Miniprotein binders against E3 ubiquitin-protein ligase makorin (MKRN). Designs and how they scored, part 37

Target 1, 323 residues: E3 ubiquitin-protein ligase makorin (MKRN), of Arabidopsis thaliana (Mouse-ear cress) (q6ids6)
Amino acid sequence: MSDRILCKFFVHGSCLKGENCEFSHDSKDPPNNVCTFYQKRICLYGSRCRYDHVRAASNLPLSSDSESLDRSISTTPSRHLQQQGDNNDGDKSSNVYCIHPREYPICSFAAAGDCPRGNQCPHMHGDLCNTCGKKCLHPFRPEEREEHTKECEKKQKHIEALKQSQDIECSVCLDRILSKATPGERKFGLLTECDHPFCIQCIRNWRSSAPVSGMDVNSTLRACPICRKLSYFVVPSVVWYSSPEEKKEIIDIYKAKLRSIDCKHFNFGNGNCPFGASCFYKHAYSDGHLEEVVLRHLGSQEGETVITDSIRLSEFLGGLQIF
Short names: E, the ipSAE of ESMFold2; O, the ipSAE of OpenDDE; V2, 0.75 times the mean of E and O plus 0.25 times the DockQ between their complexes.

## First folded at step 17 (miniprotein)

Design n10 (at its last look DockQ between E and O 0.76; V2 from the best seeds 0.72)
Fold by ESMFold2, look of step 17:
Parts: sequence; C-alpha cells; structure tokens
Structure n10 (fold): chain B 323 residues (1-323), chain A 82 residues (1-82)
Amino acid sequence: as target 1 above (323 residues)
Amino acid sequence: SKVKIVVTVEGDPEELKRIARSLRFLARKLKLKVEVTIETDGTTITVKVEGSPEEVEWFRMLLEILAKKYGAQVTVVEIEVE
C-alpha cells in the first residue's frame, strides 16, 4: 500500500492533468523529490532547483564523435525538501509539486540567436520566430508570443522603410538625406500637402527666412519651395514613404506627439488659433475638455459632396463660452 | 515688371560645385531663367536670375539657404529693373 507518489502540482493547486495525472492526488502519499523536468531535459533552474536532478545515460544526446558519455553524473538521493525554517509550529509542508512549463524562462542564448550547447542545452529553447529567425517565442506563454510578433513585424517594417529611404535626395541641396553625418541631420522634413522631399535643415531654414516687404510672410514661408502648395507643419521623419498610406502614418504619429502640448493661440478657449482644425497642438479648455471638430460639406461641379475644411467648435458656436 | 539680378557666391571649390548643381536643378524645377557660371579660379560662382520680382526673390532666398549651408559668402552685384 505504497506504490503511489504524491503529485507536486496537486499539492500546490497547479496540476493541469486532473484525473489523468500519473501521480497521486492524495496528500497522504509520499512526495517524490526527483525533478521531472530535469528527467525530460527541460528543467530551467539548474543548480538552483530544489528538487533532485538525477541523470540517466539514455537521456544523453550524442556528440559529433557519436559517443559523448558523461560519466560525471550528479546524483542526489531523493528526499523531502523544506522551504521554511524549523519553527515547530506545524508549518512543515512538502516542497514536491508538479511544475508548470509556463513558469520556466526560455534560454537567453537561444533567444538572442545562438545557444552554444545546442541540443544538449539543459534549458528550454523558445520556438522560432519566422520574422527575426531567433528562438525567442515561449511555447507556453501565448501573450508573450503575440507581443513579440507585433513588435518584431514593426521593427522589420521600419528596417525596410529605412532601406527604401537611402537614395532619397533633398529637393534643395540634392544631398542624400540619410547619408548625413549625425542622426539629427538624417531626418526628412515632410510637407503634408505635397510629396517633395527635403532634409530637415533645408526646409526649416526656408521657414526661417525673411522675404522682402510686400510678400505675405506666412503664405510664402508655409509654401513648398518647389510647388508652392501650403503646408501648416513640417513633419520630421527618419524614413520616407512609398505610398499615401505610409505618409498618413508618419503624419499621424507626429500629430499624436504634438497633441500633448497646449496651443498658445487657442489659449484654453480664450483665443483664436489661425490654423483652426489644421493645428496639431492641443485645443483644450481650462477644464480639460477638448475642442470639437465640425466638418463642413461643400458641393462639387460633378454633384459629389466635397469636404474642404473643418469648422472648429469655437468658430461654429460663435461667442458662447463656458465660463 | 521684370527684374534681373547678378549674384556672386564665394567659397570652397568643392562646396561651390554642390551649390551650382543645386541652383541649376532648382532653376529647372521652378522654370526660371537662371545662368550659373563657375569662374575659372573655382572659388567664385556667378548667378544671373531673370523674372518677376517675386520669382527673383524666391530664388534668391533658396540661394541664401544653400550658401549658408555650405559656408559661402553671397554678394548681390547688379540689379536691373525693366
């Protein structure tokens, strides 16, 4: 009446096998101090494991010489382990329990690209990520797998955009923008209303110029030096775009960054922003509520409705102010 | 109205080649009547711009940006108004 070994996962409420478990779920049965993950070559605690690491010759992988026998077997007799001090208050419990594979970390060498121990590694190797080629996907943590996949694809898209941006030249100085000496110089100055590329230095210097009297400064300096289309902002970017969708994404990221800054011209509802709905800065009232954008529809020559501008709430409702 | 200016740009020969290349490109893109001549000593370029007052000023502003970027000195030598 003693052929059963207590399931260590059951003792701590972590057994996933339930009634199909090969171990006893009777707390009166003796615990087994032998580490089952070590027997399967997936124990990740190494010398810090509180269970006995008993090796068997049948579990040793073969080396390139076809015979890699390890005669230095670390043998630790099976015994009950205590995790707490000897208080004699009845707080003695078995430390043997079923260990969930989800609790183990993956091998950091395999996750970084190459594990020097290969198939002989005593630690768990992650699944291969098809995008980066690293064994970094934890087999039992799907939330981490999904997070890595999203971040890895994002990084790969950025690398590809950088590669496609390498030959783009500034429309003013003709220098390759990404070949400049410093990271601060390796930036495009993107205009929202046209597709002419500029290095950030040239377009900012244009916008800081002093045209002669008689020219409208704002409409001159806000115009593209090449095509004269007006753009409210210069959007800095480390990459150039290949499509209108990519351009919109770059602009949206920059807009999100600027929305955290209060617009000095809106002045919490007490002023008029000359840029209206085109302004990238935050239009918030003193109580923190944001100005609403109201779209205005205009007819077209072909009878299709055309939206040419947005009407901000302060312009639409006139003088009605909240305090 | 029609304006013609003559501008000289003095500086390092390598930087002046870059400026001249950019000015010729800009002249084509802006469809402006511009002549760019690298003088025989290579330390001066001469730029002749002809057009409306707005067109000439637009080009002069671009020329100043390029000169500043490459550390060159700009001098307006002649102005003719027709």
Scores: ipSAE 0.674, ipTM 0.914, lowest interface PAE 0.9, mean pLDDT 73
Fold by OpenDDE base, look of step 17:
Structure n10 (fold): chain B 323 residues (1-323), chain A 82 residues (1-82)
Amino acid sequence: as target 1 above (323 residues)
Amino acid sequence: SKVKIVVTVEGDPEELKRIARSLRFLARKLKLKVEVTIETDGTTITVKVEGSPEEVEWFRMLLEILAKKYGAQVTVVEIEVE
């Protein structure tokens, strides 16, 4: 029988040691569900432990000294003295407060990386997160495990997106945008209708340019400096996108952020916004009631009145940011 | 109508090399007839642009953005209209 203990992390697909694991990665090996903390008499979970409470068999060397000393000593039947010793042995039932496994904190050192005490730690180590490589997943709190996994994956995706964004140059100034000297300038200005990269400063300076008389100022300033496609708004981003879906996500997050900001021109109903229902900013009254978007019937040429409920003209026109 | 402009950009020699690199890149991307010469002193670049009035103005606007970014001074020296 292979004395190799099955890797608990391998069973959960969480072993990062691979072939260098001290534990078996053969799924045919019996799962060693033994509680190492109970073997060390430090298991605080008691009968509620998810691991088997087996004592290590003391390999006391059976000293085979079979000396057959037959000594027949016939010792006599000493008498019945009934001493009624009132051994009021107060059963100090040590109320071992069995803390519920869910209430046990995980080792903060193992959750941050490696625990210097390793398997001798008196604290419970979390399970390994596959994304961050840390023993931070609480074994008895599935909700915290799911929350950590979701946040950790989101954070890792963002780090990878930042890494891919490092080599992107501005189409005007040719600087690597994320390597700019001034931290505030380390932003992309995303255009909705094309994939030409700009630093936020170069695209703002383009939009603030004064063309000579005779050019349509609005079409010129909203055009991409490279391909002349019109993009009505510029989305500031710290990352460049790898896919159209990621670009859409960045734009939608930015639009959602603008929708949370009160429109200075609407001014809680006391002002007039020149954009009306097409405004990117929140049109809310002082009571928090939103301006009713009067749905303009856009007659489709095909006569079907698609009552598009919540489509602000800002969603239909790929965002006229005139700002 | 074709327009030809000659523009000088004055500034720091290292910043002017950066401007000249960007202008040559933009000229290729926009398919514009642009000549960019760094003068012998390195403190001036001469930029000649030929094209439609719209193409020339479009390139001038990009040049102004680059000059402003690097603290360089732009002067229009010559304008020819055919």
Scores: ipSAE 0.753, ipTM 0.950, lowest interface PAE 0.5, mean pLDDT 77
ESMFold2 (binder alone), look of step 17: mean pLDDT 81; pTM 0.757

Design n11 (from z8 with V74I V76I; at its last look DockQ between E and O 0.78; V2 from the best seeds 0.73)
Fold by OpenDDE base, look of step 17:
Structure n11 (fold): chain B 323 residues (1-323), chain A 81 residues (1-81)
Amino acid sequence: as target 1 above (323 residues)
Amino acid sequence: SKVKIVVTVEGDPEELKRIARSLRFLARKLNLKVEVTIETDGTTITVKVEGSPEEVEWFRMLLEILAKKYGAQITIVEIES
């Protein structure tokens, strides 16, 4: 018989430990219906507990001294005394306020790390989060467990991305970008069309350079200093990316942030934005209505009017507004 | 046509070593014929660039970014066309 006790959280689909669970995830193993709170003498449900109130049998070795004292103590037929005592023992029904387990707070010390009281803590310890190593997962609040897990994984992914970003040098100045003396300069300038790393200062200085007469200023300043690929947009980031998908996510978050900022040139419809519908910034009127994006028909030579969704010419021109 | 420029960069000796390292790295990455000499006083570096007018200008722009970053002064000493 496997001495493994079935995981209560697995039975409810709420076990975040997976294969690393100390309890069985085999549905064939006997359900542990034992109330751990009753074993700790802290069960507030009493007889209404849905879990078995089994005390750990203290295996005190019963010394087997089976002295067979056969004392035949006799039959005396003690009398029927009918005393009608009207003891109105007022049933002090101790209203044992059965607090729902969902309403129990978890131990703040165990949730922060280690509880100094350990297993003797009178408070409920949360379950271990596999990502942060803290006993912060509430056993009876699956929604808070899911929220914590999602936030904790996102935070861990960000810490790992920051760690990998520490060794990235600027392609111009060769400084480790995140190790720069000035905190404000500890940013990458991501180029959309290539993967050459730049510090935000070096790429800004490149974009503000004055090429000699006879060079196309726009093409030169928008070109990558290393590979000459044109990137109209420079994304400031505190992290370097490990994948194309992560790069796209960083770019899209930044584009979304710019789209939330009102365009100073549009000025709630009172101004003229030279970028029109292609602006990175929000073109909203004073009532909050958005400027109608006139879909430009890009005539492809093959006569199919691909109604390209608003490929904002900002996706083509967006290098100019990063100053 | 090939152009050659000679540029001096004057500044702090430790900052000039950083500029010289960056310029030598950029020259290799861009496949440009660049010579970077630190003068004996350490307060000046001489930079010789040979290439097309576009390549020379591209490298000059990078040199200006580095000099401005480190507070160094640039002087164009010679231009041969």
Scores: ipSAE 0.759, ipTM 0.951, lowest interface PAE 0.5, mean pLDDT 77
Fold by ESMFold2, look of step 17:
Structure n11 (fold): chain B 323 residues (1-323), chain A 81 residues (1-81)
Amino acid sequence: as target 1 above (323 residues)
Amino acid sequence: SKVKIVVTVEGDPEELKRIARSLRFLARKLNLKVEVTIETDGTTITVKVEGSPEEVEWFRMLLEILAKKYGAQITIVEIES
């Protein structure tokens, strides 16, 4: 029987070697599935490659060089079946091993989004990823499927956020923030206490301004230029939000990044941070333990005094017991 | 009581058009009496702001942010009511 690999140039009428070609010119033979990158020792996919990873072996007795150590085979080991083909290299053959279903390659054209052969393709097509629309999910590699699904959903969520952010203009300069020239300029400056959009440059310049005599610097510069609501931090983001949940996610990611950085005002417990519990930076003592802000509530059914470890300024000014 | 200031902004004509548009938008958003005039050759705009001392200072700070962003020069002439 013929085990030769179909010449792709013959199929397209462009083979220049004719009868001296090392590949089959019989259309019934299987197409070229051998990974050329592996043959050149530069394939980076390993077992995930959709093409067969085999080495050419010329004039080698394959049965005499192979032993089966697989104990799960019910019959005499058949995995040492010799692939034979008569070609212009004499008895030279490509060694093709049995491929378990997990190692079976999927069509690279289908995985990239479009296979011109469609349902007539002789190669296995991956399962459809509903998110990207590509037939790239290998049926027998659940780890690979889960990894793709997670990454693909993250990419699609990011693309949708970018689409929704395209038309948003800065409330100061009126520029579309994502249309600016450089990546550093294409950032929003989020305020936690209001929903007015700013480019990062405008809101940072506002925060670095110097108001003239008679204005409180802290309350002026920490206020939104439009609505005057106070926000302690400006949160940089490459996308804008369409919901309070998305806003919270952006803020939480930024907080997590800053929590790895020691707060200079807390100074390992030796200083006073003006932001207190609202600070995004790490408040750690010298021994590595973290400062904890705990609101303690002593509960009861009726008539109990509520005691807290924190207070509101308005309660203090009203002469009330600290709660 | 009301304070009135006059500010002259000098710079590139295309950037001044962007500054003028932003100033008119901010005047509406902050509910301030602001008059923005682009001079004849477009290299200067004149901004007249009327309001409380706090409102006028708030607007002046925004004007300086826009001027800094677009590389424009500001000359402030203060006129009291």
Scores: ipSAE 0.667, ipTM 0.910, lowest interface PAE 0.8, mean pLDDT 72
ESMFold2 (binder alone), look of step 17: mean pLDDT 76; pTM 0.698

Design n5 (at its last read DockQ between E and O 0.56; V2 from the best seeds 0.67)
Fold by ESMFold2, fold request of step 18:
Structure n5 (fold): chain B 323 residues (1-323), chain A 83 residues (1-83)
Amino acid sequence: as target 1 above (323 residues)
Amino acid sequence: SKVKIVVTVEGDPEELKRIARSLRFLARKLNLKVEVTIETDGTTITVKVEGSPEEVEWFRMLLEILAKKYGAQVTVVEIEIKE
């Protein structure tokens, strides 16, 4: 009863019209197995595609054969991509392009998560991605398989990290950190030297406290409130970790983010940053080039200078005890 | 040397229950002698802390950040220093 015909390009993952498509992107709608590109003499498929077009028109069998013939038209045409050669015979209708297996699209319904035709689908289904459960891995495009696998595993690791983080409570206030009201409150404050979880608010408040009894401020405020191990940084994170490797990754991402932010004190060369080479933020001029960093070698021969990595601000400030 | 302090925390009864829970947890984790009593009116808790001067100050700082988080007021009502 549907007045819409299923879009063959959407089924093969080739439709670029999106919501403006005149054909249905609803898998419930019936397919049109007639090749409209062949009807308009613009079909670029090889001999098997041409065979299906011509053979279907000249050899249309009974209903049971029609199902077989329809299945042949609806399934992959199994063709080779062949470049346009020199053609001096003047018959443009004999020039075709062959499609290599790696260029054949996979079923977009299966790739999106669920093909309503299941095992009876006449289109090529991608291989199953064990991580996301979608049949989206093209059998003949190893570069796309690798890219999907890497990105999909990254997303799944993040989802699992969030899931494992849901029950973690702050070691000070005992609140579930990810149950707080706002996204800004739903953050852990990681310490590099221990694994005690804190909500970002509690550990920052600890770091801004003032000891009353004349205790050493730096060694007290930079220590973990629970185990007293010194950690110079508090790293905000929306997830907790399950391994030391995941912890390092979280810390490295945070440091990289700080390096991507323009320093307000440097102000594109118009200001003076009091931390110079020790600043964690980006020192870029208005044209985008970066400030050169030069450091004098400790114990080097006189007159030698080299450019080395910037000293981290937290390491510099920790050594000077300026907090 | 040993120090004993007695502090009172005044605030909303529901928030004080959260503070008391956290203080008892912290006392266990820090292996510190702490006694937490919710007073009859429910708007005050009394906290008794005993230990070295450093241990007592450490705990008092944690108590202060919990009180500030939940809008409670802290008053130190007794300090004893022993040899």
Scores: ipSAE 0.699, ipTM 0.923, lowest interface PAE 0.8, mean pLDDT 72
Fold by OpenDDE base, look of step 17:
Structure n5 (fold): chain B 323 residues (1-323), chain A 83 residues (1-83)
Amino acid sequence: as target 1 above (323 residues)
Amino acid sequence: SKVKIVVTVEGDPEELKRIARSLRFLARKLNLKVEVTIETDGTTITVKVEGSPEEVEWFRMLLEILAKKYGAQVTVVEIEIKE
């Protein structure tokens, strides 16, 4: 007889362990409805437990001494009382409300870290999250497991990015940017077109400098102080990037944030924005509708009417390979 | 034409050491002929820059950013234009 206890979760189609389950997934194995917590004397549900409160039978060896005491005692025939007790054996079909395993809460202590009761906890412990080291993954809620895993991976990636960012120095002032005395200055100023690190203060001070007459002010102030590559905007970030993809994500998040902020110059249609449809900020009217993008025909000298959609400066600056 | 400028930066001795470190780093990164001397009193640094008018101005702008950051005063002492 296979001593394998049938997986309670397999019976409910909710076992995520598959072949790696410690319990039997053979539907022929008897359903072990026994409360393992009651066997351990730690069941907190008592009579409300959905599992059978059977004590482990002590295999006391039945000593076989079947002494045959034959006592024959006798007779008496007493009377007929016909009490038609209508034994309405109301079949108390004890609706054992089988609470689905999905409805069981996990142990909040194990989900937060270590459960002080360990394996003697009367509550179900979650599975271990490999990212946070906590028993917080609900065994029977795959959606909550996926959500938690995705959030943990995102948080871990952010912690690693912050750790790598600690040693990055400003190319102008040589301060470790995240170690600056003033908390408000603990920001990178990312340039789109190069990977030279600057603190937000040094790169803002550069862009606010006054070059002497005879230099192209716009080209000079938009140039990287180190490599002279032009970058039209500076992206403030609390992290430095480890890849081009992460850099792009930081830039795109910032651009999206700017597009959510109403343009003070457009002023809900009551003002004039000098950037027009090329503005980084939201041009919405008071009713919330966006400014219509008036297609300007820029006649190229070569007679091809490039229908420039009034490419927001963000899209224009993304699509112009400015030679 | 080549330009040579001599600039003094006056301020706190510890902040001037930080400015001088940054200027020497920038000079190397920009491949510019720059000399940075901390004067004996420690309250002044003398900066000599030689290059094209554009290179000299570029470096001057970086020096002004550093001086402003640390509350130091910048004075242009000498300008020499070499044909």
Scores: ipSAE 0.746, ipTM 0.946, lowest interface PAE 0.5, mean pLDDT 77
ESMFold2, look of step 17: ipSAE 0.675; ipTM 0.915
ESMFold2 (binder alone), look of step 17: mean pLDDT 79; pTM 0.735
ESMFold2, fold request of step 18: ipSAE 0.685, 0.662; ipTM 0.922, 0.911
ESMFold2 (binder alone), fold request of step 18: mean pLDDT 81, 81, 81; pTM 0.758, 0.762, 0.763
OpenDDE base, fold request of step 18: ipSAE 0.738, 0.731, 0.733; ipTM 0.943, 0.942, 0.942
ESMFold2, last read: ipSAE 0.683, 0.673, 0.688; ipTM 0.920, 0.917, 0.917
ESMFold2 (binder alone), last read: mean pLDDT 81, 81, 81; pTM 0.763, 0.765, 0.761
OpenDDE base, last read: ipSAE 0.735, 0.726, 0.731; ipTM 0.943, 0.940, 0.941

Design n6 (at its last read DockQ between E and O 0.86; V2 from the best seeds 0.75)
Fold by OpenDDE base, look of step 17:
Structure n6 (fold): chain B 323 residues (1-323), chain A 82 residues (1-82)
Amino acid sequence: as target 1 above (323 residues)
Amino acid sequence: SKVKIVVTVEGDPEELKRIARSLRFLARKLNLKVEVTIETDGTTITVKVEGSPEEVEWFRMLLEILAKKYGAQVTVVEIEVE
C-alpha cells in the first residue's frame, strides 16, 4: 500500500505543483481527511469541520503495569427522586461563526518569505510557490493561486531575460548597453529585420545623420549600420531577446502601445495623416470611433480581389523622416 | 572610382582610445580598408579609409556618431579620388 497521502489540492483541481507535488495525485490513494488546523489547535469549525479531528497520538510510553484488580463492587439500587428543578439553563449556543477556509487570510510574513513564528504561527501559512520560494499560495483560493503563479512566472522570465541582456554590447560604441552611465541610455534599439544590437542613442544618431549628396538618404538612414538591411522603425527595449518569438512579442507590445496614442497628423479627423491606414498611431475621431480602413481593392485583371494589405508603411516611409 | 580619405579626430586621450577600438571593430565588420593610428600625444587619432564613395561615406558617418558621442572634433585632412 503506497503510504502516499492524496493531495487535497489535487482533489479540488487546485494543485499547481503537478508531478513535483509531495502528495499523491492518484485518485485511488486514501484521502488525507485529517484536519491540520485541529492538530495545530486552530480549527475554528469544531465538530462541523469536513476534516477528521485526530490529535497526533502522543507517544506516551505504554507502561505495561498489568495489575488485575478484580473488585466486584455491589449493586445498590439508587432511588427515583423526581425533583422538578426548573433550571432554565439558557443554552448559550455560542454561535461559533464557522468562517469558511477561503475567508481566512494567509500569514503575511510567510507570504513575504519566512514567518518568524514558524509552525507555531496562529495564522494559516500559504503553500510554497516553486518560482518565488515564498509561502504565498492561498490553500483554498485556486483563482488567486493561478493568478500569482502566472504573474510570478512572467516576472521570473523577465528577470532571466534582463540577466542575459547584461552582456550585450552596442555594435557601434561597444558599450554594454545595460551598464551605460546614464540610466536613460540603458535601452536597446531593436531593428525589425536584423539581430544586430544597438544602444538607443547610437541607432538614433545613425538615423539622424546627414549623408553626402548622391546617397539615397532614406535607404541609408534606415539601413542597419552593420548589415545594411532596412528597418523602418526602431523598437526601444530594456531587454534583448533570446528567440525570434520573444523579439516578435517585444515588437508587438511596442506597436500596441503606439496604437494607443492619438496620431497628431490625423488630429481626430481634422488633419491629414500621410501614412493613412498604415499609421502606427491611433486614428480615432473626437467621439472615439476609429477611422474605417478602406481596403483599396486593387482590381487585378484576373478578378481575384487581392486584399492588398494596407499599402506597406514602407512605400509611404520612402519620403518621411521618422523621428 | 576609389576614394581615400584621411580624417583626424581630436579629443580626450581615454575617449579617443574608445573611439579607436570602435572604429577598428566597425572596419572589420564592414570589411573596409581602414587604418587607425593614435598619435604620440594621445590627443589625436588619424583615420585613413579607402573604398568606394559609398563605403567611405558610410564609415565617415559612423566616425561622426562616435566623435559626437565622446565630444571629439572631426577634421577631414585629405581626400583622394581615383
Scores: ipSAE 0.749, ipTM 0.948, lowest interface PAE 0.5, mean pLDDT 77
Fold by ESMFold2, look of step 17:
Structure n6 (fold): chain B 323 residues (1-323), chain A 82 residues (1-82)
Amino acid sequence: as target 1 above (323 residues)
Amino acid sequence: SKVKIVVTVEGDPEELKRIARSLRFLARKLNLKVEVTIETDGTTITVKVEGSPEEVEWFRMLLEILAKKYGAQVTVVEIEVE
């Protein structure tokens, strides 16, 4: 049981429906303050909306329907759409609507970085993105703002990492790693246990070397050529890091990439992987569940380590192929 | 136990300059006694390495990596064991 809503055209002396009006011509009745766009779940003004945001009182089924259609009868953004475009037939064919802000495009020149018209531009300018400095954030499309912010920050972090990586030289060949001729050559080979930079080719060649019989192959080839710290893995990367957190992120992304690929040695549980818990590839059974982590090899002391496994593992990490 | 080896590296003069630069850098970083001489013809480097057997082999392996990278040929000319 609700009171009739006051006809705004009656209040201003402009209602053409007279006694056939479906809205109240009693000045004591309340005005229509309910936001129709909020009722349709498309009002994005939030606290800036001039109308009340009231949830519907009925338990309607979840369906999209156009009970009220918006039409533009003005080319100026400051105009309210208060006009009716249909004949008076005693139907409730007119409703008061908020402005439809999501439908307004933003100026493409401002979004690209520079609008020649500045403050004289007749088009809406987007909000400034603090990351890229462009006025490209649509004020009323929060999903687009969120998507841009994520992608823009990602791009800027990558660009900054590339800038910081430009002068890094390989500790063996002294070449600037990012100045090499091909994309495959423009990769660092990260060691997990030290911070000496290598181009991927030099560190792979080190780990594939054949030392004379006087040296232990595993402890030699897994050692950093410069500081001798042992690193189980070599991680390829197109950027270098400036902090331990960035290093960990690079390593984790690489491990995650390999873990999305089924291990051919595990073969969905039908084979044995010689790398066990150290394997970077996915050990999943045919039903998709993952192999339980087994620490037996990590707990084995003395006598169980085989030099051949270490050489195979370094080649395994260097392969970078999808199996 | 000290070992001294003399190694010759033959290749393109510009690539040999790169190899020599890297070998001198590595000698400093590894604290090894290494002498690198670019011969008069510019197509040969003579490298003299002195140290423990392990130190000499470590440096020789790095030398081989650089030679392979730049297409140079490596020949061990002398080995002296004390």
Scores: ipSAE 0.690, ipTM 0.923, lowest interface PAE 0.8, mean pLDDT 72
ESMFold2 (binder alone), look of step 17: mean pLDDT 80; pTM 0.757
ESMFold2, fold request of step 18: ipSAE 0.654, 0.685, 0.667; ipTM 0.910, 0.922, 0.917
ESMFold2 (binder alone), fold request of step 18: mean pLDDT 81, 81, 81; pTM 0.764, 0.757, 0.763
OpenDDE base, fold request of step 18: ipSAE 0.742, 0.734, 0.741; ipTM 0.945, 0.944, 0.946
ESMFold2, last read: ipSAE 0.667, 0.685, 0.666; ipTM 0.915, 0.921, 0.916
ESMFold2 (binder alone), last read: mean pLDDT 81, 81, 81; pTM 0.764, 0.759, 0.768
OpenDDE base, last read: ipSAE 0.739, 0.740, 0.737; ipTM 0.945, 0.945, 0.944

